VHH binders against Putative pumilio homolog 16 (APUM16). Designs and how they scored, part 29

Target 1, 332 residues: Putative pumilio homolog 16 (APUM16), of Arabidopsis thaliana (Mouse-ear cress) (q9fie9)
Amino acid sequence: MANNNSFSMSTMFNTIQEILNEEPLTVPSPPSRGGYSLFHIRKAEMDIQRIFNFMTGSEDLKDDISVLDTGTLMWMASLMTSDCDYFMVITTNKNGSKTLQKLMGMSDDMDVFFFEAIMRLFIHVMTDKYASYVTIQGMRVFQQDKRELMYDQILRYACFLAGDQYGCIALNEIITDLDDPYYRDQLLDIVANNALLLSNDAYGNFVVQHVLKLRDSRCTRNIADKLCGYCVELSFKKYGSYIVERLLEAGDVPMATVVLDLLACKTEMLIRLARSEYGNFVVCKALELTNEILTADLFYGLVNRLMPYRHLLHRSPRSKIATILDSMSVPN
Short names: E, the ipSAE of ESMFold2; O, the ipSAE of OpenDDE; V2, 0.75 times the mean of E and O plus 0.25 times the DockQ between their complexes.

## First folded at step 17 (VHH)

Design x6 (from w3 with D107L Y112S; framework vhh_6fv0_2; at its last look DockQ between E and O 0.04; V2 from the best seeds 0.00; counts 0 for: pae O 6.6 > 2, grease 26.8 > 24.2, SAP .771 > .668, placed apart)
Fold by OpenDDE, look of step 17:
Structure x6 (fold): chain B 332 residues (1-332), chain A 123 residues (1-123)
Amino acid sequence: as target 1 above (332 residues)
Amino acid sequence: QVQLQESGGGLVQPGGSLRLSCAASGFTFSDYWMSWVRQAPEKGLEWVSTISGSGGYTSYKDSVKGRFTVSRDNAKNTLYLQMNSLKPEDAAQYYCAKDSFYEGSYLYPFDSRGQGTQVTVSS
């Protein structure tokens, strides 16, 4: 009796949010900052407000970044990251985020400041519409040791991020950009292992769809395995149906998994699915993809189950299923 | 079954030091992130520190940074928290917590914790 701990992504999100609201985010200890004292850069001319204005100003003003000397940039970076709230205000700003992304990668020394800030505010940054791109940029331009630590955080919070409105987008981008097979595979495994939960989540389903589009055979198979027995139920749902369709298209094994679920369910359920708003596409696709010599048994299995009810399927204005069945009833 | 057993708590004066230990069993210790959390009287559970499976990454609550050090001995399946310069506000029941972070399984953090060890800071 697999205790279906119905722990919904939403419940997890809320619980984590409650924890985050009560306690400071699990902030990695900043790396021992070598002595970059805020005091070393005498350029007294830029105060907190000036920096904010500069960072959040129009893109036209950003061409001025190229005119700033390295010392000034370092000072700015230090100041921007010296306070978590200040950093968040900048990084959650659309222009501020963009400007930060441009600054990142200019200097390894400067990147230390950004890295520390991101790590300290990791969840907050990753779940923000614009700030998440700062993290993504960090994953592209930071030194390997920093990226590894960031990857660990991403792994730790992968499911949480997947269930977040903006986190899911950021996670998908990171998955796409990952050049390290070790971390990529781990992320894919997390998604696959939690495929059922994520597929039923308002945002998590996009992550599942995304990884299926990557056509990683191992991941796809694992997802199919985890969704085995649940494909019919998922197919009644809008985003669930998309996932099931992608599984059907992913190859023989995932296709077979889906079709076997369709064949194993009650006839009434299958007919309901075939007539449903989203499920009809799944059933249609299953028929189309199995109509080959090697999968003829699956095809005819579906046809035989559906054929007695073809009259019900004709009543559905969009039913390509009925057309397929009719084509089979014509005696050569 | 996951078992966590904390020890090392006690009464100390302000400015004193304690070293907490947590003996872990029932899982592959090195594969999981571990955390220390604490609960003071009439307060909620508070995160204190986290350490990665390998021990190469650590994090701390700001209020304990520079004073507390988390470490682990994977060979002994033991988590440690060195607490220096203890303050009255550090008084709490300290718990060792196992993160849900494991390769391939990353859901809710802190899926298990011990019975805790009491830390009292009093002059």
Scores: ipSAE 0.022, ipTM 0.408, lowest interface PAE 6.6, mean pLDDT 84
Fold by ESMFold2, look of step 17:
Structure x6 (fold): chain B 332 residues (1-332), chain A 123 residues (1-123)
Amino acid sequence: as target 1 above (332 residues)
Amino acid sequence: QVQLQESGGGLVQPGGSLRLSCAASGFTFSDYWMSWVRQAPEKGLEWVSTISGSGGYTSYKDSVKGRFTVSRDNAKNTLYLQMNSLKPEDAAQYYCAKDSFYEGSYLYPFDSRGQGTQVTVSS
């Protein structure tokens, strides 16, 4: 089968395979003046530089996609996905990502090209600021069989994506959009089973926080169970303390789990936590949230252990705990 | 048998530079995208940079963009990472990794990596 510019799907797959096994390619040049239009261009005049200029050009300067014929769009999709470098340069560009998202869903035949390119480059697409939204769009508009394969990849790489600065954002968007209970429950379980590692990660903590905000009772309970016994350790750490604060806010059972962990440690450890850079906020929030009738035992458990050390807590100028203790009265 | 050997790590002051190298063998180097990943103590793996098989596409984590440059020499089967303006937060064990594209089985894209080279940034 000849390597020509046909609209055949079999030719396209062969061309992609040949490019993946062939010589290095150049980085596309910045667009020149006035090179953004594909309207009325003949197929024989199509080249990758014109496609690059069109895809990455400012919306103010290029043709409306809706007026291009299907043959032109199909050929464009074929060429831009024919090389991994082309696809990545286009999709990691802000305008290229936006334009590609507009093309997705217009034709199932075009979507095959986009799906195959995304799957081949899945991790690199998902960890990019702009290209990750191309994958998210695909999960909204692709046929179900394609979406299921994409969910399988998300499940496989969930922890890796959660640890990436853009992957965590994309993963959270997918969690928000996911309505299939089979994939949703599996993804939530992966996050919960890895909650300790993720809670202490610079980006993974955002994923744990996001799933706690879903207020899914099963997921929240699973996270609390996995973090039980670790809340003091986590509270000494920047990102771990955020998670413990979110657990305190997540409901009566997670809140009790955290406070019982605080009360289970030795008093010297609790005082160290209360004076620490991050843990003071956890102790302060625990006092504020337990200060009500149904949790009075937890509240006064904390107060009784902290009050004898109020003078030391005053020496921590960023801490609000001493102020809270100063305002206390002791009910009988 | 895939083999990756990182080198070029060491101790450097903040603001300093290092150049990491990764010698590759046991596969057709030019066919595969390559990545640098790093791991600080008590943290998971963090992606740093990626370069396509041809070298025509590169990408960087935001915190290193403009300071780090990934490159490759396909004739020497060697991957490089030039690290300039190093910061304390860059201190980690650095690994080069062979990217895995979709292969029909469960394959973590960075499963094939070397033993790593340590980068320490302190004054």
Scores: ipSAE 0.282, ipTM 0.667, lowest interface PAE 3.9, mean pLDDT 81
ESMFold2 (binder alone), look of step 17: mean pLDDT 82; pTM 0.840

## First folded at step 18 (VHH; framework vhh_6fv0_2)

Design y1 (from w3 with Y106T; at its last look DockQ between E and O 0.02; V2 from the best seeds 0.00; counts 0 for: pae O 3.3 > 2, grease 26.2 > 24.2, placed apart)
Fold by OpenDDE, look of step 20:
Structure y1 (fold): chain B 332 residues (1-332), chain A 123 residues (1-123)
Amino acid sequence: as target 1 above (332 residues)
Amino acid sequence: QVQLQESGGGLVQPGGSLRLSCAASGFTFSDYWMSWVRQAPEKGLEWVSTISGSGGYTSYKDSVKGRFTVSRDNAKNTLYLQMNSLKPEDAAQYYCAKDSFYEGSTDYPFDYRGQGTQVTVSS
């Protein structure tokens, strides 16, 4: 009795919203901002605008940043991160994001400000088109302790991020850049454990595809396991078919998993799949990959199921399946 | 005997929503793909949406993507079409259709359809 816990994306989002409504992790209180009494409101306003213009106005900021002294840079960093809205305005700007990325890693002291801001606005930053790159850069240049804390957040929100238009991109980059086996494995496990959900998601599918491209045997196997019984239906979908194709290519176990699904499904379903826009490629690939001595049983299983309907498959001008079947001398 | 009975049609304003239902009997409902088709006045039959037996696969006409959702309750032998953001162009007689097994030479996936339910979209 396979408890088809239809994990609804809506349930996941609701749960995430609930988690987001939970008390912000007590980010350690920023060290007592020494008295830079930015108290002159007018000067402060002018400075805010000046900083904004500096951060967002120039595409080639490398030269401009290099001329600034460390004190000024520190001050700028402090000011930019002093207000969450202000930080977001800068980070969500294309040029602002780039400039921030350049500033990050220049000084450990400065990085504290950026780290804290990112952590406070973690989801907002990670789900933004440009701001997410700031986080990615942080994961590259920040000290280990900060990166670890960021990893914890990434792990916590991994599924949510995977399902986000920009979060999925950021997540993939982070996964790629990860050099710590512990965190990498954790992320891969999360993706694998949620493979069915993510594979059916408009953006999550890219994460699954990306992970499969990494060719981690454990992860791939786990994904195959989670997608067992669903490969046929996934194969009707464009992005699903890509995932299934990747599984077919990933090795013997994942391949077998897919092929067994093809063999176990109703004949009507298999024929529909073989004639479908995307599924035909899956079926074709399955035939091609199983046409070896060691997997002959799988191959002939497919052939035997498809052969009675070869006439239907010939009607599809693009179907290589029919060609494969025709090459098979049915022993009369 | 296969029977399909559509319901839920009506008059709605542009931007409105309707939920169509189709009660199925006379066959193992869960074993068959089901589709919605529609026919507007002076137009031919048009495919709208399809759903697999298990409900794990769905497909839509491009013009209704993002607005329409097909679903099914196999326990109730019922097919559904949630129609949101309705447009005047969506006005038609909507039919529930049972897909045929591909063993047949006919590329037409539908062997049975109901009497239909009328959807009118008018300001």
Scores: ipSAE 0.027, ipTM 0.539, lowest interface PAE 3.3, mean pLDDT 85
Fold by ESMFold2, look of step 18:
Structure y1 (fold): chain B 332 residues (1-332), chain A 123 residues (1-123)
Amino acid sequence: as target 1 above (332 residues)
Amino acid sequence: QVQLQESGGGLVQPGGSLRLSCAASGFTFSDYWMSWVRQAPEKGLEWVSTISGSGGYTSYKDSVKGRFTVSRDNAKNTLYLQMNSLKPEDAAQYYCAKDSFYEGSTDYPFDYRGQGTQVTVSS
């Protein structure tokens, strides 16, 4: 609705012309007692405002980045990373994040500035909707030594990130992109080792679900092992029940692990689970998936425990358990 | 030797307002980013808001954006959280925290060590 939006290409061109025609400003030193130039301060503030406008401008700005000379780009990188506030204001802007991602990987010397700013602000960058993709881009394009330091931070704060609204999304993107077996296996092991805690978390459950969908046999087995003995407890809970359903779908061995966990609890507890707000879906899924010739022992294990209490299960509206059991009790 | 003292909690009705304060000592306050975190019964710690050392950058969890305002007074070493339009889901023990992700071996990046201040929203 602002007039400057309708003229964004013209504004961007003017900003580029000012940048190209000015020598870089050095970030001012802390003032000595009694003296700091107001002219110097005002000029530096104007330059960061121009860089901000350039970085956060329209998508068409990205086409013009490739024509800027290396000296201008180095000056921009130095100034926008010189202050934590500058960097965060730019990178938490949708267009600022996208523009910065375009600059990353163009020069190893520029990337030092970006890397140092990211590392200084790591947890704040990784938990922002837009800035987190700057870190993800760094892991795609930075030199190997920088990427390794970033993975060390990811490994250290994996559980913190998994518990954050945007951190869990960023962590899942990193898991998807991770090609290095050394870091991939360590990250998957951290998720599996903490699977019980994460499965009960409002955001962490999405990370456990994501790694199960990777179809990594070792990770899936590790998660199943860590959750073994807890599947009934988890299935009473909103987020835990999602994880148990995903584990049932993850393959024959994880499915068997879950079903044996269900069969190991007392019948009274299994019926309480089958009637519960979240657990009824787990029991229903277990019945559906084990209803095959190769898993008949598991299926009839569940049916034999549930069938005597079929009347109580009819009191659970929206549950398919009673319907499944009824279809088995009426011969023709 | 970091000390953080929270105050300003209390009981309010939905839609009410509270202003939390945190007095800080034992470190150069203006050098550190500060955050508010909260914990409701039976739930884990939840990040709420962050403010940079200068106060020039602020960020908020989506559920509190537009309702909460974080601020700081570096001359008084004090962090503030103005909470407006309070909802029952905002009820929690609120802690102020210093950024500490570079300083220790812990896997949690915020140093919250005060007793916190209780915010209760009755309905």
Scores: ipSAE 0.623, ipTM 0.857, lowest interface PAE 1.5, mean pLDDT 83
ESMFold2 (binder alone), look of step 18: mean pLDDT 79; pTM 0.810
OpenDDE, look of step 18: ipSAE 0.000; ipTM 0.208
ESMFold2, look of step 20: ipSAE 0.584; ipTM 0.839
ESMFold2 (binder alone), look of step 20: mean pLDDT 83; pTM 0.849

Design y2 (from w3 with Y106P; at its last look DockQ between E and O 0.37; V2 from the best seeds 0.00; counts 0 for: pae O 14.6 > 2, grease 24.3 > 24.2, SAP .673 > .668)
Fold by ESMFold2, look of step 18:
Structure y2 (fold): chain B 332 residues (1-332), chain A 123 residues (1-123)
Amino acid sequence: as target 1 above (332 residues)
Amino acid sequence: QVQLQESGGGLVQPGGSLRLSCAASGFTFSDYWMSWVRQAPEKGLEWVSTISGSGGYTSYKDSVKGRFTVSRDNAKNTLYLQMNSLKPEDAAQYYCAKDSFYEGSPDYPFDYRGQGTQVTVSS
């Protein structure tokens, strides 16, 4: 809260009911075209402060919301979305975001106000810790025509969002919830086509990891194709090594792609990788996953390259590679 | 034609302060949200702060919150960034950006056109 809230929960509801039950001054026959009173402007600012206090207050407002009539709720939605600053101040507040999410989906007519505000401020909403969940809720409850326009913006800014601390989280939530195969496949293709850049990014790597966990065969294959030839380079890096480990776990084809990439580099480079801070885990995982009859050629390809240097691998005390190789060498 | 001219950068000790300015022309300044972005050597562009057209809403990257203050003077068409308690990681070329999805790159929503101003923090 910015200031000490001087109103109780009961006082807030009475205040909202009083202002929303007011009727305009009756005049004989006013023109249909508007002229705005200075008192109207000042009243509207007072009303938005009362709405702000209501929206950002207690999380148990679900019961309190149900006692407000539809006209009151429509008026509140109109006013809080009438100015970009009002909307952002409410939605970037933890309780304001939660309360707004509860209002969304209650009425298609009310949702028009929320949709238009979100679209006007899309990237600012999507990169905020709390406001991004308002957009995610819209993707769950809005009519299909609105959801399609929102997906178009997601596709346009996917790489920007993936590189943001809160944007990557929001993007992953949307990817998880996405049921429409037309938009889902396009979004997955954008992530896969940019997989090399995202895999080395502090936040983008989480998006690549997330889509690999979906176990979508086409997306996984596309990612493996884009990273082919780069797996050794990636495995030296903190974020890149996470991605390569996820590829190894994603299925037989991506696993084989990674292992063949490892086997394609010079032996000196493979040993350097096996002794490195992050790459040792990749090599260890590759040994563990290829140690089966159907992958025996890959397994022994790795073992044959590593075994002559087993003593150098022992000088990396956190690496389990030497332990695996020791278990192979006991029976000559 | 949109023009953005950054100034106020320089060399500063850790813990020091700088005030950046951005003179804007070629558009109705008060109608647009404005942002500061920065780029360190061998790194991509990083968003720093945003201010609404009226100045009523501001936001900051978590790493600069409490140390940096964005402001604007719509009568002078000027955007400011007050940077206090500067750290070595704040060293970068700083750019002023017009917030425009429609006029910027589709991969980055902020339109920066100036040469930027260099901030250097010597340790």
Scores: ipSAE 0.476, ipTM 0.778, lowest interface PAE 2.4, mean pLDDT 82
Fold by OpenDDE, look of step 18:
Structure y2 (fold): chain B 332 residues (1-332), chain A 123 residues (1-123)
Amino acid sequence: as target 1 above (332 residues)
Amino acid sequence: QVQLQESGGGLVQPGGSLRLSCAASGFTFSDYWMSWVRQAPEKGLEWVSTISGSGGYTSYKDSVKGRFTVSRDNAKNTLYLQMNSLKPEDAAQYYCAKDSFYEGSPDYPFDYRGQGTQVTVSS
């Protein structure tokens, strides 16, 4: 049953106005959650404005938090989470987010309020610059059952979050912090399965890059598999080229996958790529790595395809490729 | 049944303006946060803007801040997105999305979105 919380932004503003008028603030009682009756908590000590000021004040709040009793903290937690708008105002504030993160994990009872608020506003919190760190902290300090529910939401919206300017950052942090192999693998699978889409996205590409940096062999192979046949196209793009470069560096199998794509494309396309703004780095890296690690066949395959057009490659302002090719040319 | 119907999309030149509308039905409109999301060709769904039930809270993607304004008329069950100074990168299918609370809703938060309205930005 959706708790019809009668507390709204309008109620909050009205309350603030009452404070300004020096009248006793009637703070709406948060819905009865977990047996904690607000009637037992020192209602008189802090109002909505005071709580906001406390939460969004200076970073040196450690001492201030320590002087507050458990009842007061519980009341604060309840009040902050009783209204979604109010919660968002606090969590989207840089200092508010930090303070909230400090409060999280202090008590399992308090964490219930925070958990519920996060879950009610999950996408909104995860796609906010500062609020997303509250979720990240929750994933660190909440009980396992709560974390699992949060994981389920993350998995459900992983691709969406990856494509968001702040969601992608949060997602990367979560991926890094994941200590449960089950959820980690699922999340990596989602990223891998959607590697092509994410690689072409302005923010999703950062997630793919991040995952590749983790050096998970299974995930890396899966990404390579999904990007097979698309490496040339991706290499023409700024962020795509970064991904392809990361693949080249990720190991023998991903490297081979990229190089085979380069070898399979039309010669004209390869030369265009080698001369392109971003693709030249990919081709150069491919040459360097195949020369150092892989079979002579892949390296010479590239060299043989590029060599007839070395004169064109010399005209390119940043052509390390031409230098490599020149080093291979036996002086007649 | 929840219904969302977007409108107001079209072809506009760079620097132009559009106003999108979303007509909502089948639920208490004022009780729910609403969002605009968009999907460009060959890209994933991305968040653009959100507004709280009362309209007291609004948020925007950084790339649209200062250019886009989300608003709502709860009496008319309508969500709006004013888009000014449109750029080519804003071209996408725009969707109105109902943001459900996790608590009490099995399908949180983008369970319901409309068919979308196409925004094209071209000279």
Scores: ipSAE 0.000, ipTM 0.207, lowest interface PAE 14.6, mean pLDDT 83
ESMFold2 (binder alone), look of step 18: mean pLDDT 79; pTM 0.807

